# VH-VL binders against NAD kinase (nadK): the designs that were tried, part 54

Target 1, 268 residues: NAD kinase (nadK), of Syntrophomonas wolfei subsp. wolfei (q0aze0)
Amino acid sequence: MKIILVNNRFKENTEKKAQEIAGQLSALNVEVIIDNGLDEPYAGTVDFIMVLGGDGTMLRAARRYGQRAIPVLGVNMGTVGFLSNIEINELAEYLPLILREEYSLEARMMLEVAVFQQQSLLTRVFCLNELLLRSNSPRMLSFALEISGQKLEPYRGDGLIVSTTTGSTAYSLSAGGPIADPQLDAFIVTPVASHIINKRPLVVSPEREISLHLLEEREAIIGIDGQIKMDFGAENRVLIKRAPHPLLMVNLKAKPFFTSIDRSLQRQ
Short names: E, the ipSAE of ESMFold2; O, the ipSAE of OpenDDE; V2, 0.75 times the mean of E and O plus 0.25 times the DockQ between their complexes.

## First folded at step 4 (VH-VL)

Design w8 (from j4 with heavy chain S31Y T101S; framework fv_ixekizumab)
Fold by ESMFold2-Fast, scan of step 4:
Structure w8 (fold): chain C 268 residues (1-268), chain A 122 residues (1-122), chain B 112 residues (1-112)
Amino acid sequence: as target 1 above (268 residues)
Amino acid sequence: QVQLVQSGAEVKKPGSSVKVSCKASGGTFSYYAIHWVRQAPGQGLEWMGVIIPIFGTADYNQRFKGRVTITADESTSTAYMELSSLRSEDTAVYYCARGSSWYKSSGYFDYWGQGTLVTVSS
Amino acid sequence: DIVMTQTPLSLSVTPGQPASISCRSSQSLLHSEGKTYLHWYLQKPGQSPQLLIYEVSNRFSGVPDRFSGSGSGTDFTLKISRVEAEDVGVYYCMQSIQLPYTFGQGTKLEIK
């Protein structure tokens, strides 16, 4: 059995704990590859991915490994979040089930994002929550949105979010988007501070293809899962579709989505 | 120099399928949309569909009612158009053409293949 | 689907004389971004179609300056100022504002 252990490089306690867990797993004849985010993703075959940290660490793991169809378990270090399944102090209890592959999997859709400069592909990345197009100055953006060949009237405002259903509780929520059941596959297209009163969030089929480009030269940024930032100008275009593979999340214990989000919104 | 080279002429029986290839050279295959257009003898041009090779995503003219499938192989810079349940009325020259844009719409056809004659008879 | 209608369906022209072909669309081809997605192609006998004019009035690389395009909204014109023998063939207009792309019926140009 080979496991990738993903940790947060910016938290000293997490790195120390990752080393301790790696030692314990090695004692059980499990080969462990530690990914602290500094190197390229491990290129070899692995059986399981264990993410040690909060939601941010899970988003990085999903971007790096989510397309490989490998089980991914979120292990929380004490920070409340939506993407972890068990707490670190529960790991010893659940480890035998992990090693015997006695768990269920939940599929979560991902976005595939291709960014072009003129006719050349600059980058192709995957993400679990969302792509954000936003102004990087006080000036509003003017940009074109096309959905599966249908050209919409130009958008004017601070930006646009294209989100998965998993991302519905992240930045899309803050911008006025709906809360979506993560068991559903859909794109949620949410305007950010639109100048046009009638621009509403859209919920569209995950089979649709979405493209964006600026209609005027402006300082803009593309953000991916709140972790990757790229300059975006009038010579750039972005194409978004459903990624070929969903993230396969490990369920070892029940985590009721709707009561969790209700508590987060009502009782904070 | 951009060139699209198509596979050779074919004669098919009614009810069978045909798969026409279009190999791109001298340009960046993955970064452009590839369209398919047919022309029946003595008739005009009819758009069949488009693919974005980098994503493998295709859209089709509903006139072909699920009979057409367009695919792309980036490793060989080749696009394919497969038409199934062939009828005599499918006898036509089939062209591939490069869209001026990577989008499925908006683009004009800046380069065309030489065409592939598909005859459906007997 | 957008319907493209060409007139005339055929014309015969004496060499050196002008020719004009009209194309009408069933709805506007002007996109809100300011571009109009109407293009003209020429298919010479036994050959693949070739691009002449894109986005109403832009001449494609290598196309002689005797070819010009004009129009707006739903009504477009392709003009040849002085027809040459090599201009023989079928001319097609095409819209690319939405899928499916649609073509006019074609206009056959012959020399007298």
Scores: ipSAE 0.007, ipTM 0.477, lowest interface PAE 10.1, mean pLDDT 86

## First folded at step 5 (VH-VL)

Design A2 (from s26 with heavy chain L101I; framework fv_bermekimab; at its last look DockQ between E and O 0.01; V2 from the best seeds 0.00; counts 0 for: pae O 13.2 > 2, placed apart)
Fold by OpenDDE, look of step 5:
Structure A2 (fold): chain C 268 residues (1-268), chain A 123 residues (1-123), chain B 107 residues (1-107)
Amino acid sequence: as target 1 above (268 residues)
Amino acid sequence: QVQLVESGGGVVQPGRSLRLSCTASGFTFSNYGVHWVRQAPGKGLEWVAAISYEGSNKYYAESVKGRFTISRDNSKNILFLQMDSLRLEDTAVYYCAKDTIWFGRSPYGMDVWGQGTLVTFSS
Amino acid sequence: DIQMTQSPSSVSASVGDRVTITCRASQGISSWLAWYQQKPGKAPKLLIYAASSLQSGVPSRFSGSGSGSDFTLTISSLQPEDFATYYCQQANSYPLTFGGGTKVEHK
């Protein structure tokens, strides 16, 4: 068995723990690759991904490995979030189940985000939470939203969020989006400070495509999962689709989503 | 603009060697796996070789295994195909192409292609 | 190796016609299938990836469907610029393999 341990090199405690766990796994004849974000994603085949840290680390892991259909376990290390399944102090207890592959998988829809310069693809990214378009100035943006070729009325505001249901409890929530069942596949389109009072978020079928472009010569920024930043101008277009593969999240421990919402949100 | 440009093709004698190059621009070359695909005159497409984004993994079609070597220089945005022991059946237009996605094997497709470089043979 | 059987090898059609091309894999390849268009003297162009995802810039009259081993490319209303050769390609595993191609020509 080969496992990737994903941690954050800027979090010393996660680095230390990764080394410790790597040693333990090696003693059990498990091959271990540590991914602390310093190097490129490991290109070889692996059987399991263990994410040590919080939601941010999970998001990075999802972007790096989500397209490879590898089971991904979130192990919380004292942070508040929605994406961890067990606590670090529980790992020893569940390790035998992991090694025997005795766990359930929960498929979480991811976004495929493609950014274009005219007709040329600049980048394509898979992400677990959201794509954000926002102004790079105190001025409002004017931008066009298209859903499956249907052109909506131009949006004016600070920006727009296109989120997965997983991402519904992330930035979309802060912007006034609905909380969505993570077992549901859907896009959530949430305006950020729209000039139109009561501009409502949209829940959109995962079968549809969403495109965004600016209607004016202004500079904007796109953000992906709060970790990737890219300049966005009038000649750019972003296309958002459902990713071909979901993230396969490991479920070792039952974690009731709806009963934990209030608790989790109060701690943020 | 995102583009790939092949070079190095030409007329060669059987048994000889030839090195093809593919220069990438307009995208982060080092983030993508890249491929060689060839097409014999009047025939279909045939995958030849692939190399991972970091160059650590190489894959070859059985027809070229042991004779062709794929490599890349990410610092220069160049893909190479060293072709040794060339045969008449290697006659084709050779295309380089990039994966659609980052840092993975090629699970979806090839979204950017060069215009190809022709390799032919003389007796 | 995964063999890709593409049919028909050629189809005669008129502008406005619905054109359907099929591709069968010798084994299950999930949704890892791409469709390409190639015009004479030109490099292939990606149309569809992941069986049904439309590449940006490709007209909506193109669509892909299928999973497992049977796949279909559909042109809902053939346009003059659509006369070309089309190829399917599996991306499930190495070695990557293409179908034999389908030439869409004028009736």
Scores: ipSAE 0.000, ipTM 0.479, lowest interface PAE 13.2, mean pLDDT 91
Fold by ESMFold2, look of step 5:
Structure A2 (fold): chain C 268 residues (1-268), chain A 123 residues (1-123), chain B 107 residues (1-107)
Amino acid sequence: as target 1 above (268 residues)
Amino acid sequence: QVQLVESGGGVVQPGRSLRLSCTASGFTFSNYGVHWVRQAPGKGLEWVAAISYEGSNKYYAESVKGRFTISRDNSKNILFLQMDSLRLEDTAVYYCAKDTIWFGRSPYGMDVWGQGTLVTFSS
Amino acid sequence: DIQMTQSPSSVSASVGDRVTITCRASQGISSWLAWYQQKPGKAPKLLIYAASSLQSGVPSRFSGSGSGSDFTLTISSLQPEDFATYYCQQANSYPLTFGGGTKVEHK
């Protein structure tokens, strides 16, 4: 069995804990690859991914490995978030189930984001929570949103969020979007500080193609999961689709989403 | 320098055919939808036809539908208007114009216009 | 077809005047309206698209407003080069249509 341990080298004790867990797994004849974020993603065949840390570490793991259809387990090392399943002190209890593959999987939709400069593809990025378009100056943006080729009334404001249902509890929520059941597949489109009062958040089919472009020259930024940032101008267009593969999240321990939602939001 | 140049206008008898051309330079022609717009002497502007940037979608005013055909050759940066079954009412200056927004299939406005080519039908 | 009605059909004005031109659509067109200026013997020039977005190189004395069915072009302080005919155009749906024009002429 080959497992990737994903950690964040800048979080205290995650590097040391990753080495401890790697040692314990090696004693059980499990081959372990540690991904602390500094090296390129491991390219070889892998059976399981274990994420040691909070939601931010999970977002990086999803971006690096989410399209490879590998089970991913979130292991909390501190504050409980939305994307962890078990606590670090429970790992020994659940390890036999992991090794026997006795767990269920929950599929979480991801976004495929393609950014163009004119007709040329500039970059393609996958994300678990959201894409943010925002102003990079004190001035508001004027931009067009197209959904499956249908243009909506122009937007004017600070920007726009296109999120998954998993991302509904992240930036989309603080911008006024709904909390969505992460078992649903949908886009949630949430305006950011819109000066058009009737611009409400939209929930749209995951089969739609979403397109954004500026209607006038302004300094803007595209943000991905709050972790990747790129300049965006009048020469650019971004296209957003459902990613080819969902993130396959491991479910070992019941974690009631609806009864715990306020506590999880206060810790994120 | 972004420009559009029409050609193919002239004096023709009613009921005859004519083909207008519009040559684009100074920009990537295949990024933009393009239009034909006409203006009869002393009259206002009348939109005639449009074609999408890749050439797959074509649109026509009711006044010319079934008689005019718009097309483009992206390899040569040329827009065409084939005008069949011409009528006296088709007498006008014909302009070609490009959309202001690249890579779009929906119009926003026409930011670059040619100087126009005159089509006159003898009575 | 969506019909576009401009008013007035002409206006007589002096340099320095504020000039307002109105355009009404026969049905809702959101904010998908463009304004053009045309001088005799010349091709039209795009001033404004998406109702209020100023085209590059157009002076700030030009502004557009409105949504739905009613739209306005305003010239805040008329200049000698602004004597021309102005057209609105809906860009909401094909077939595209122009208004009848508004001639701005010196008194």
Scores: ipSAE 0.024, ipTM 0.593, lowest interface PAE 8.3, mean pLDDT 88
ESMFold2 (binder alone), look of step 5: mean pLDDT 92; pTM 0.947

Design A4 (from u25 with light chain Y102W; framework fv_ragifilimab; at its last look DockQ between E and O 0.01; V2 from the best seeds 0.00; counts 0 for: pae E 13.3 > 2, placed apart)
Fold by OpenDDE, look of step 5:
Structure A4 (fold): chain C 268 residues (1-268), chain A 122 residues (1-122), chain B 113 residues (1-113)
Amino acid sequence: as target 1 above (268 residues)
Amino acid sequence: QVQLVQSGAEVKKPGASVKVSCKGSGYTFTGYYMYWVRQAPGQGLEWIGVINPNSGGTTYNQKFKDRATMTVDKSISTAYMELSRLRSDDTAVYYCAREGFLQWSPYGMDVWGQGTLVTVSS
Amino acid sequence: DIVMTQSPDSLAVSLGERATINCKSSQSVLYSSNNKNYLTWYQQKPGQPPKLLIYWASTRESGVPDRFSGSGSGTDFTLTISSLQAEDVAVYHCQQYYSTPWTFGQGTKLEIK
């Protein structure tokens, strides 16, 4: 068995724990690769991914490895979030199950985000939470939203979020989006400070494609999962699709998502 | 004592490649990241990249990503940095440097090689 | 990329006097999760590689004299030598390791007046 441990090198406790766990796994004849964010994503095949830390680390892991259809276990290390399944102190208890591959998987839809300049692809990224289009100035943006070729009325506001259901409890929620069942596949399109009062979020079928572009010469940025930032201008277009592969989240321990929403959100 | 010893000075023609070695001793070679930094004459320091000697994982400065290649030979605790398609502005002293850790947290490059002068001239 | 800018480029200070070197980053290098500034100071004497002086903006590396101190947070940092000694003649570099690419200031040459 080969496992990737994903942590954040800037979080001292996770780095230390990653080393400790790596040692333990090695003693069990498990090959371990540690990804603390410094290196390029590991290119080789692996059987399992453990994410040590909070939601941010999970998001990075998802972007780096989510398209590979590898089981990903979130191991919380005392942070508040929605993406961890077990606590670090529970890892020892569940380790035998992991090694025997006795666990269930929960498929979480990811976004495929493609950014173009005219007809040229600039970048393609898979992400678990959301794509954000935001003004890079105090001025509002005017941008076009197209869903499966259907052009909606132009949006005016600070920006727009296209989120997965997983991401519904992230930035989309702060912008007034609905909380969605993470077991549901859908796009959530949430306006950010729309000029139109009470502009409602859209829940969009995962089978559709979403396109965004600016209608005027303005400086904007796109953000992906709050971790990737890219300049976005009038010559750029974003195409958002359902990723071809979902993130396979390991479910070792049942988590009451809906009963824990208030608690989790109050701590953020 | 912990020490990094680099290969000797190199003189190259434009378009050529250079490979600088850095041998670590006095510590667990695979336990520390290895950085490569260069310094042109009279100029500041410039980060080239970093390699994980254990995994072989690398991160490059985009400026050098297409020209620089970092490798390691764990068996002899040696890191290598190869720079191809050399040009005159690649003339610099190249350093390897170990990243230090405190309580598993990186805090900087605490051990440096003596440097390798690479001169690129027609 | 985070741009590091030192000031001044060079300075001359009399023996026994205070030397102050500033370093500014184009964006914050403070990590909110651990409240540490990922900022280092290096000393480079002529013909030698850089030597780590200060890490996490304000912590002295082992063996570094007490006259050296680092301060600042976020984007503005300062290296101070409280009483300049002859052996302190060197180029000083600040560096951020908050995000790739790691970047250095242009260096500050410190000489004796």
Scores: ipSAE 0.000, ipTM 0.484, lowest interface PAE 10.4, mean pLDDT 90
Fold by ESMFold2, look of step 5:
Structure A4 (fold): chain C 268 residues (1-268), chain A 122 residues (1-122), chain B 113 residues (1-113)
Amino acid sequence: as target 1 above (268 residues)
Amino acid sequence: QVQLVQSGAEVKKPGASVKVSCKGSGYTFTGYYMYWVRQAPGQGLEWIGVINPNSGGTTYNQKFKDRATMTVDKSISTAYMELSRLRSDDTAVYYCAREGFLQWSPYGMDVWGQGTLVTVSS
Amino acid sequence: DIVMTQSPDSLAVSLGERATINCKSSQSVLYSSNNKNYLTWYQQKPGQPPKLLIYWASTRESGVPDRFSGSGSGTDFTLTISSLQAEDVAVYHCQQYYSTPWTFGQGTKLEIK
């Protein structure tokens, strides 16, 4: 069995704990690859991914590995969030079940984001929570939103969020979007400080293609999961689709979404 | 029709603060950026900053960043600019101005308030 | 900061004659992707706030008489009054809104000779 152990090297506890866990697994003849964020993602075949940290570390793991159809377990090392399943002090209890593959999986939709300069692809990334388009100046953006080739009335405001249902409790919520059941597949399109008062959040079929581009020159930014930022200008366009594969999240301990909403949002 | 009406003239001592108000009427207040600009006697115009009255987001000219505070009260369609630690060279007429736009493209400050004279003297 | 420099500081022109005011920016204010110059002209009569005259360097605001015209691109801009009227006595300001901080020229005082 081969496991990727993902941690955040800037959290000193996670680095030490990752080495400790790797040693325990090696003693059980499990091959361990540590991904602390310094190196390129491991390219070889693996059976399982264990994420040590909070929602932020899970977001990075999802971007790196989410399209590879590998079970991913979130192990919390501090603040309760939406994406961890067990606590670090529970890992020893659950480790036999992990090794025997006695767990269930929950699929979470991801976005595929392609950013272009004119006709040339600049980058393609996957994200679990959201893409944010926002102004990087005191002036509002004027931008076009297209859904499956249908041009909507132009937007004018500070920006736009395109999120998954998993991302509905992140920046989309702060901008006035709904909380969505993460088991649903959908895009949630949430305006940010729109001057067009009737621009409401939209819930859109995951089969649609979403396109964004600026209608005039402004300094703007594309943000991915609150962790990747790219400059975005009038020569750029972004396409957003449902990613080919969902993130496969491991469930070892029941974590009811709806009864825990208030507690989890207080932490975020 | 569209109007920006500012608070009246003020006389202040050095070291004090002043808060100028600007009430918008005849348009959707939250739909337009609000700029603050000042003009010292015999001098040109100087941009202080801009506020998005819908979000409350602000950007300040660096010259004023640590002394100016712009806010809005959406319920009464009113913007405010407060300038602290006043000096004699802050004596000026202070204007609010709305950003105009056509077909979703902004084109400048299309409506100005009447101005508020702030005099800083001992 | 983009510095806006107007010339002259003051001028006097006879009624019915042509008045020309120049504005020069220290950097281009032309955004090449949309071919727009982010330059605006304002008129300020004595005791009044500024009033928008020309935007995008050459487009007249609604209600501005045809005798006012703007021209130029990049760094060099001109406001022209083709036939001066008594009511045109004012200070004229140019402004860039290409990048922050947004800056104004020092103003040009126009008088009747």
Scores: ipSAE 0.000, ipTM 0.420, lowest interface PAE 13.3, mean pLDDT 86
ESMFold2 (binder alone), look of step 5: mean pLDDT 93; pTM 0.941

Design A5 (from v17 with light chain Y32W; framework fv_oberotatug; at its last look DockQ between E and O 0.57; V2 from the best seeds 0.00; counts 0 for: pae E 8.8 > 2)
Fold by OpenDDE, look of step 5:
Order: sequence, then structure tokens, then C-alpha cells
Structure A5 (fold): chain C 268 residues (1-268), chain A 124 residues (1-124), chain B 107 residues (1-107)
Amino acid sequence: as target 1 above (268 residues)
Amino acid sequence: EVQLVESGGGLVKPGGSLRLSCAASGFTFSNAWMSWVRQAPGKGLEWVGRIKSKIDGGTTDYAAPVQGRFTISRDDSKNTLYLQMNSLKTEDTAVYYCTTHPRYSGKFLAFDIWGQGTLVTVSS
Amino acid sequence: DVQMTQSPSSLSASVGDRVTITCRASQSISRWLSWYQQRPGKAPNLLIYKASNLESGVPSRFSGSGSGTDFTLTISTLQPEDFATYYCQQSYSIPWTFGQGTKVEIK
């Protein structure tokens, strides 16, 4: 068995724990790769991904490895979030089952985000939470939203969020989007400070495609999961689809999503 | 209401074959791991085997006494679990129960729901 | 394989009694142990999962404890409907195995 331990090099406690766990796994004849974000994603085949840390670390892991259909376990290390399944102090209890693949998986839809310059692809990214388009100045943006070829009325505001249901409790929520059941596949399109006061979030079928572009010569940015940032201008287009593969999140322990929303959101 | 209903039990001669069915309702069958558990007359419970959900690989595991003779399968479109029993032996005589393993609860690796059972009698 | 040994195999008790059933695993199974109740002529019902978690709808007089190799099912105050056979079951490793059962009879 080969396992990737994903941690955050800027969090010393996660680095130390990764080393400890790596040692333990090695003693059990498990090959371990540690990914602290310093290097490129491990290109070899692996059987399991263990994420040590909070939601941010999970998002990074999802972007790096989510398209590879590898089971991903979130192990919380003292933070509050929605993406961890067990606590670090529970790992010993579940480790034997992990090694025997005695776990259930929960498929979480991811976004495929493609950014174009004219007709040329600049970048393609898979992400678990959301794509954000926002102004890079105090001025509002004017931009076009198209859903499966249907052109909506131009948006005017600070920006727009296209989120998965997983991402519904992230930035989309702060922008006034609905909380969605993470077991549901859907896009959530949430305006950010829209000029139109009654501009409502949209819940969109995962079978549809979403396209965005600016209607004015204005400086904007694209944000992905709050961790990737790139400039976005009038010559750029962004296309958002359901990723071809979901993130396979390991479900070792029941997590009461709806009953724990208040606690989790209060600490974010 | 969550229900499991076994069928297909009956009398069969040693060396014969029998196919049991378990019809599921009231829950998302395709998400559930399923098991067969049997109980010989006047005896205790014995796990027969399990099948995982498709998303979890759909793989099967069997108890040693039935390995190579019994096959568990599922048709998610019909919400039905199957137990194909070949080369039946007298010691296979038992009430056979189908059971669930819910994916999204702390009861994941427990038998939380049981059918009423169906009797299989292997006798010459 | 993990062998599960229950004790006792049978016991006689009266309504109102405190009843304790033990289950021992041949190796550590952490907390991957469930308890079931089976009334005569009926299918088993889940009582406790993960050693100490009470199944929904199960009376609070039932409780489970233990980890590793030694586990206990306790009925604090036996009721008439509690006369049945009880089984422990490990889900730590394949094959999943049951204890031999404990029959609780009327004294």
C-alpha cells in the first residue's frame, strides 16, 4: 500500500505529525509520500491520501490529486471545518481499517475551471469549493453569465461565485448563498454585492456549463478555493463544468453536517 | 419505512443450488453495503458474506465455509440483493437474513436493518 | 479470524434484575463491536454499535462498554420483553464473526 500524507509546511504541528505518522506507516510496510505543498504533486500511483489539517489543506489536496480517483481522508488537527472526517487522536483507532480498505467513500462533485485567452487555454484547474470572479478595484464589474448557452442579463457588482455544494459553506455562504447538502451535486451561483438588490443565487444542474466574461475593459481577478489567484481581463473567458471525477472522501465516521453547522460556522 | 424482504428459500438436495433474493425499500439501496447472515436451527448467528456499494468498489467477501460456493450480487436498478448458493450442503441449512450497512452513519459496520429471513433446508 | 466468546451462554434472571453479558475477542478489535437482541422466532435487532453507542429506539436501560478485547452489555433493569438471546459481533476484520450468544431466561 502507498499513502500520501498531505500537510501544510507552514503549520509546524502538521509537519511533525506527518513525520510521526509516516514512521508508523513505514513500520507497517506502507510506502509513504509526504506532500507539504513545497514540491509538485506526486506523480506516481497511490492507494490512499491522508490530509492532516483543516479545510484549506483538504482543498489543496483536492486540487492536486482529486482527479485521480484516490480515497482522501481528512484528519482534523484542532481546527473547525467541514472537510475532516476524524480527529488526529482517532487515527490509531481507524488505521487498521484504513489499511484493510474497510471504509466507505463519499463522492463530492468538483469543478473543472478552464480559463481562456481568446481561444487559447491558459489554465485548467479542478477544485472542490469554488471559482470566484471579482473586481480588482473599488469599481463594480460588468460581466456576462451564460448557462448552457443561455445568456442571462448582464451582471453588475463586485463579482460572482460559482461553487459546489461542498463549497456552499465556504465563501458562497459569506456572500449570501444557500447552505447545500454536500451529498447533492449542483452548482451554486452566488453574486457578490450585486448592483441588483434582488439578484438571487442560482442552483444549477451539474449537467450544465457555466461561462463568464467581462463586458468592459476592467481589471478583475479569478480566485480558486481562496488559494489560487490570477488576473482576469476583457480578453479572458472562464468555463466551468462538473469535473469528470468527484473527490472520493473517506467516510470512517458519521459527521452530522446539519446539526453541526452552527458550531462550524461560528468559528469560521 | 425501511424494509428488507428475503425470498427464494426452500427445500433442496445436497449438491443442489438455490438463489435467494432480498428486496430493499425505504432507503437508497445503491449506497448501502449489504450482508447475508444465516442461523441454523437452534444455533447462533453466522455471517455469510457482504457486498460493498458500487461507489466503494462493489467487491464481495465471504466466510470460509461458503467461499467458492456462494456468490453475492446486487441489482441496484431493482433494489435487490442476491445470494447464489451452489453445491449446497446439509450444514447450509439455516434461516438466511439480509442486512444493511448504512454508509452515512456511525452504524456503518453494524447490521442495523434485518429482513424477516428465509429458510433454506438442505436434505436428502 | 477473530473469535468472539460470550459469557455466560445462558442466564436466568427476574424482572427488575441487573443483567451483564460479556464478550471477549481473541484479538483487539478496538471498538468495532455491536450487540444484537433476538427474540424467539424473530430476526435480530441492533442494540449497540461501536461498543457503546445506543441504537435509535433502543431503551436507555441497555448500555455497552469496553474496547480492545473485553466488552460488556448491561441491562440495568430487566423488563419482560428483554428475555431473549443476545449476540456480540465484531466488524473489525473480515470475516465478521458473532459470539455464540447468551440466552436470558426467566427465573
Scores: ipSAE 0.412, ipTM 0.779, lowest interface PAE 1.6, mean pLDDT 93
Fold by ESMFold2, look of step 5:
Structure A5 (fold): chain C 268 residues (1-268), chain A 124 residues (1-124), chain B 107 residues (1-107)
Amino acid sequence: as target 1 above (268 residues)
Amino acid sequence: EVQLVESGGGLVKPGGSLRLSCAASGFTFSNAWMSWVRQAPGKGLEWVGRIKSKIDGGTTDYAAPVQGRFTISRDDSKNTLYLQMNSLKTEDTAVYYCTTHPRYSGKFLAFDIWGQGTLVTVSS
Amino acid sequence: DVQMTQSPSSLSASVGDRVTITCRASQSISRWLSWYQQRPGKAPNLLIYKASNLESGVPSRFSGSGSGTDFTLTISTLQPEDFATYYCQQSYSIPWTFGQGTKVEIK
């Protein structure tokens, strides 16, 4: 069996714990690859991914590995978020289930984001929470939103969020979007500081395509999961659709999403 | 109300075949891992096999005595678990129960919901 | 395979008695043990999971303890409905195995 341990090297306790766990697993004849974010994602065959840290570390793991149909377990190292399943001090108890592959999976929709310059594809990236389009200057943006070729009235404001249901508790929530059940597949389209009062958040079928482009020259950015930033200008457009593969999250413990919403939000 | 109801039991000669059904209600069947457990007359309980939910791969595991002769399947549209029993032997005579265990392993895979069982008699 | 051995195979007790049943695994199973009650002519029902946790709806007179290889089910004050056969079961390793059962009879 071969597993990837994902940690954040800038969180010292996760790096030490990752080395400790890697040693313990190697003693059990388990091959371990450590991904601390410095190198390219491991490209070889892997049976399981263990994420040591909070929601941010899970977001990076999802972007790197989420399209590969590999089970991903979130292991909390401190602050409770929305994407961890067990605590680090419980790992030894659950390790036999992990090694025997005796666990269940929950699928979480991801976004596929394609950015173009004119008609040329510049980049394609996947994300778990959201795409953010926002102004990169004091001036507001004027931009167009199309949903499956249907052109909405122009937007004017600071920007727009296109989120998954998993991302509904992240930036989308702060911008006025709804909390959504992560078991659902949907886009949540949330305006950021809109000057147009009738522009309410939209919940959109995951089968739709969403397109964005600027209507006037302005400096803007595309943000991905709050962790990746790309320049975006009048020569660009972005196309957003459901990613080909969901993130496969491992469930070892029941996840009481609705009864724990307020506690989980206090830690973001 | 959570229920599991087995059917399809009866008398069969050695070498024969029988298909058992288990109708589920009151819970989300498509998320459940399901097992068959049997009990020979006057004897204890014996695990027969398990099928995982389709999202977890839909794979099956069997106890050694039934490997290759029994097949577990599920139809999530009908909330029904099946046990196809082929090449039956007299030692397969038992009450057959369908049962669930938690999709999450917090109960350490204990069998939390049981049907009332259906009797299979293999006799010449 | 993990073998589960219960003791005693049967016992006779009166209403109000304290009853203990033991279960021994052939190798360590940590706390991967459950207890079931089976009344005559009925299906088993779960009493205890994770060695010591009561299933919902199970009376507090039932308790479980143990870890590793040795486990105990206790009924603190036996009631008329408790006359049944009790099984332990390990879920540590496939094949999942049951003890042979302990029959609790009225005296």
Scores: ipSAE 0.011, ipTM 0.562, lowest interface PAE 8.8, mean pLDDT 88
ESMFold2 (binder alone), look of step 5: mean pLDDT 92; pTM 0.947

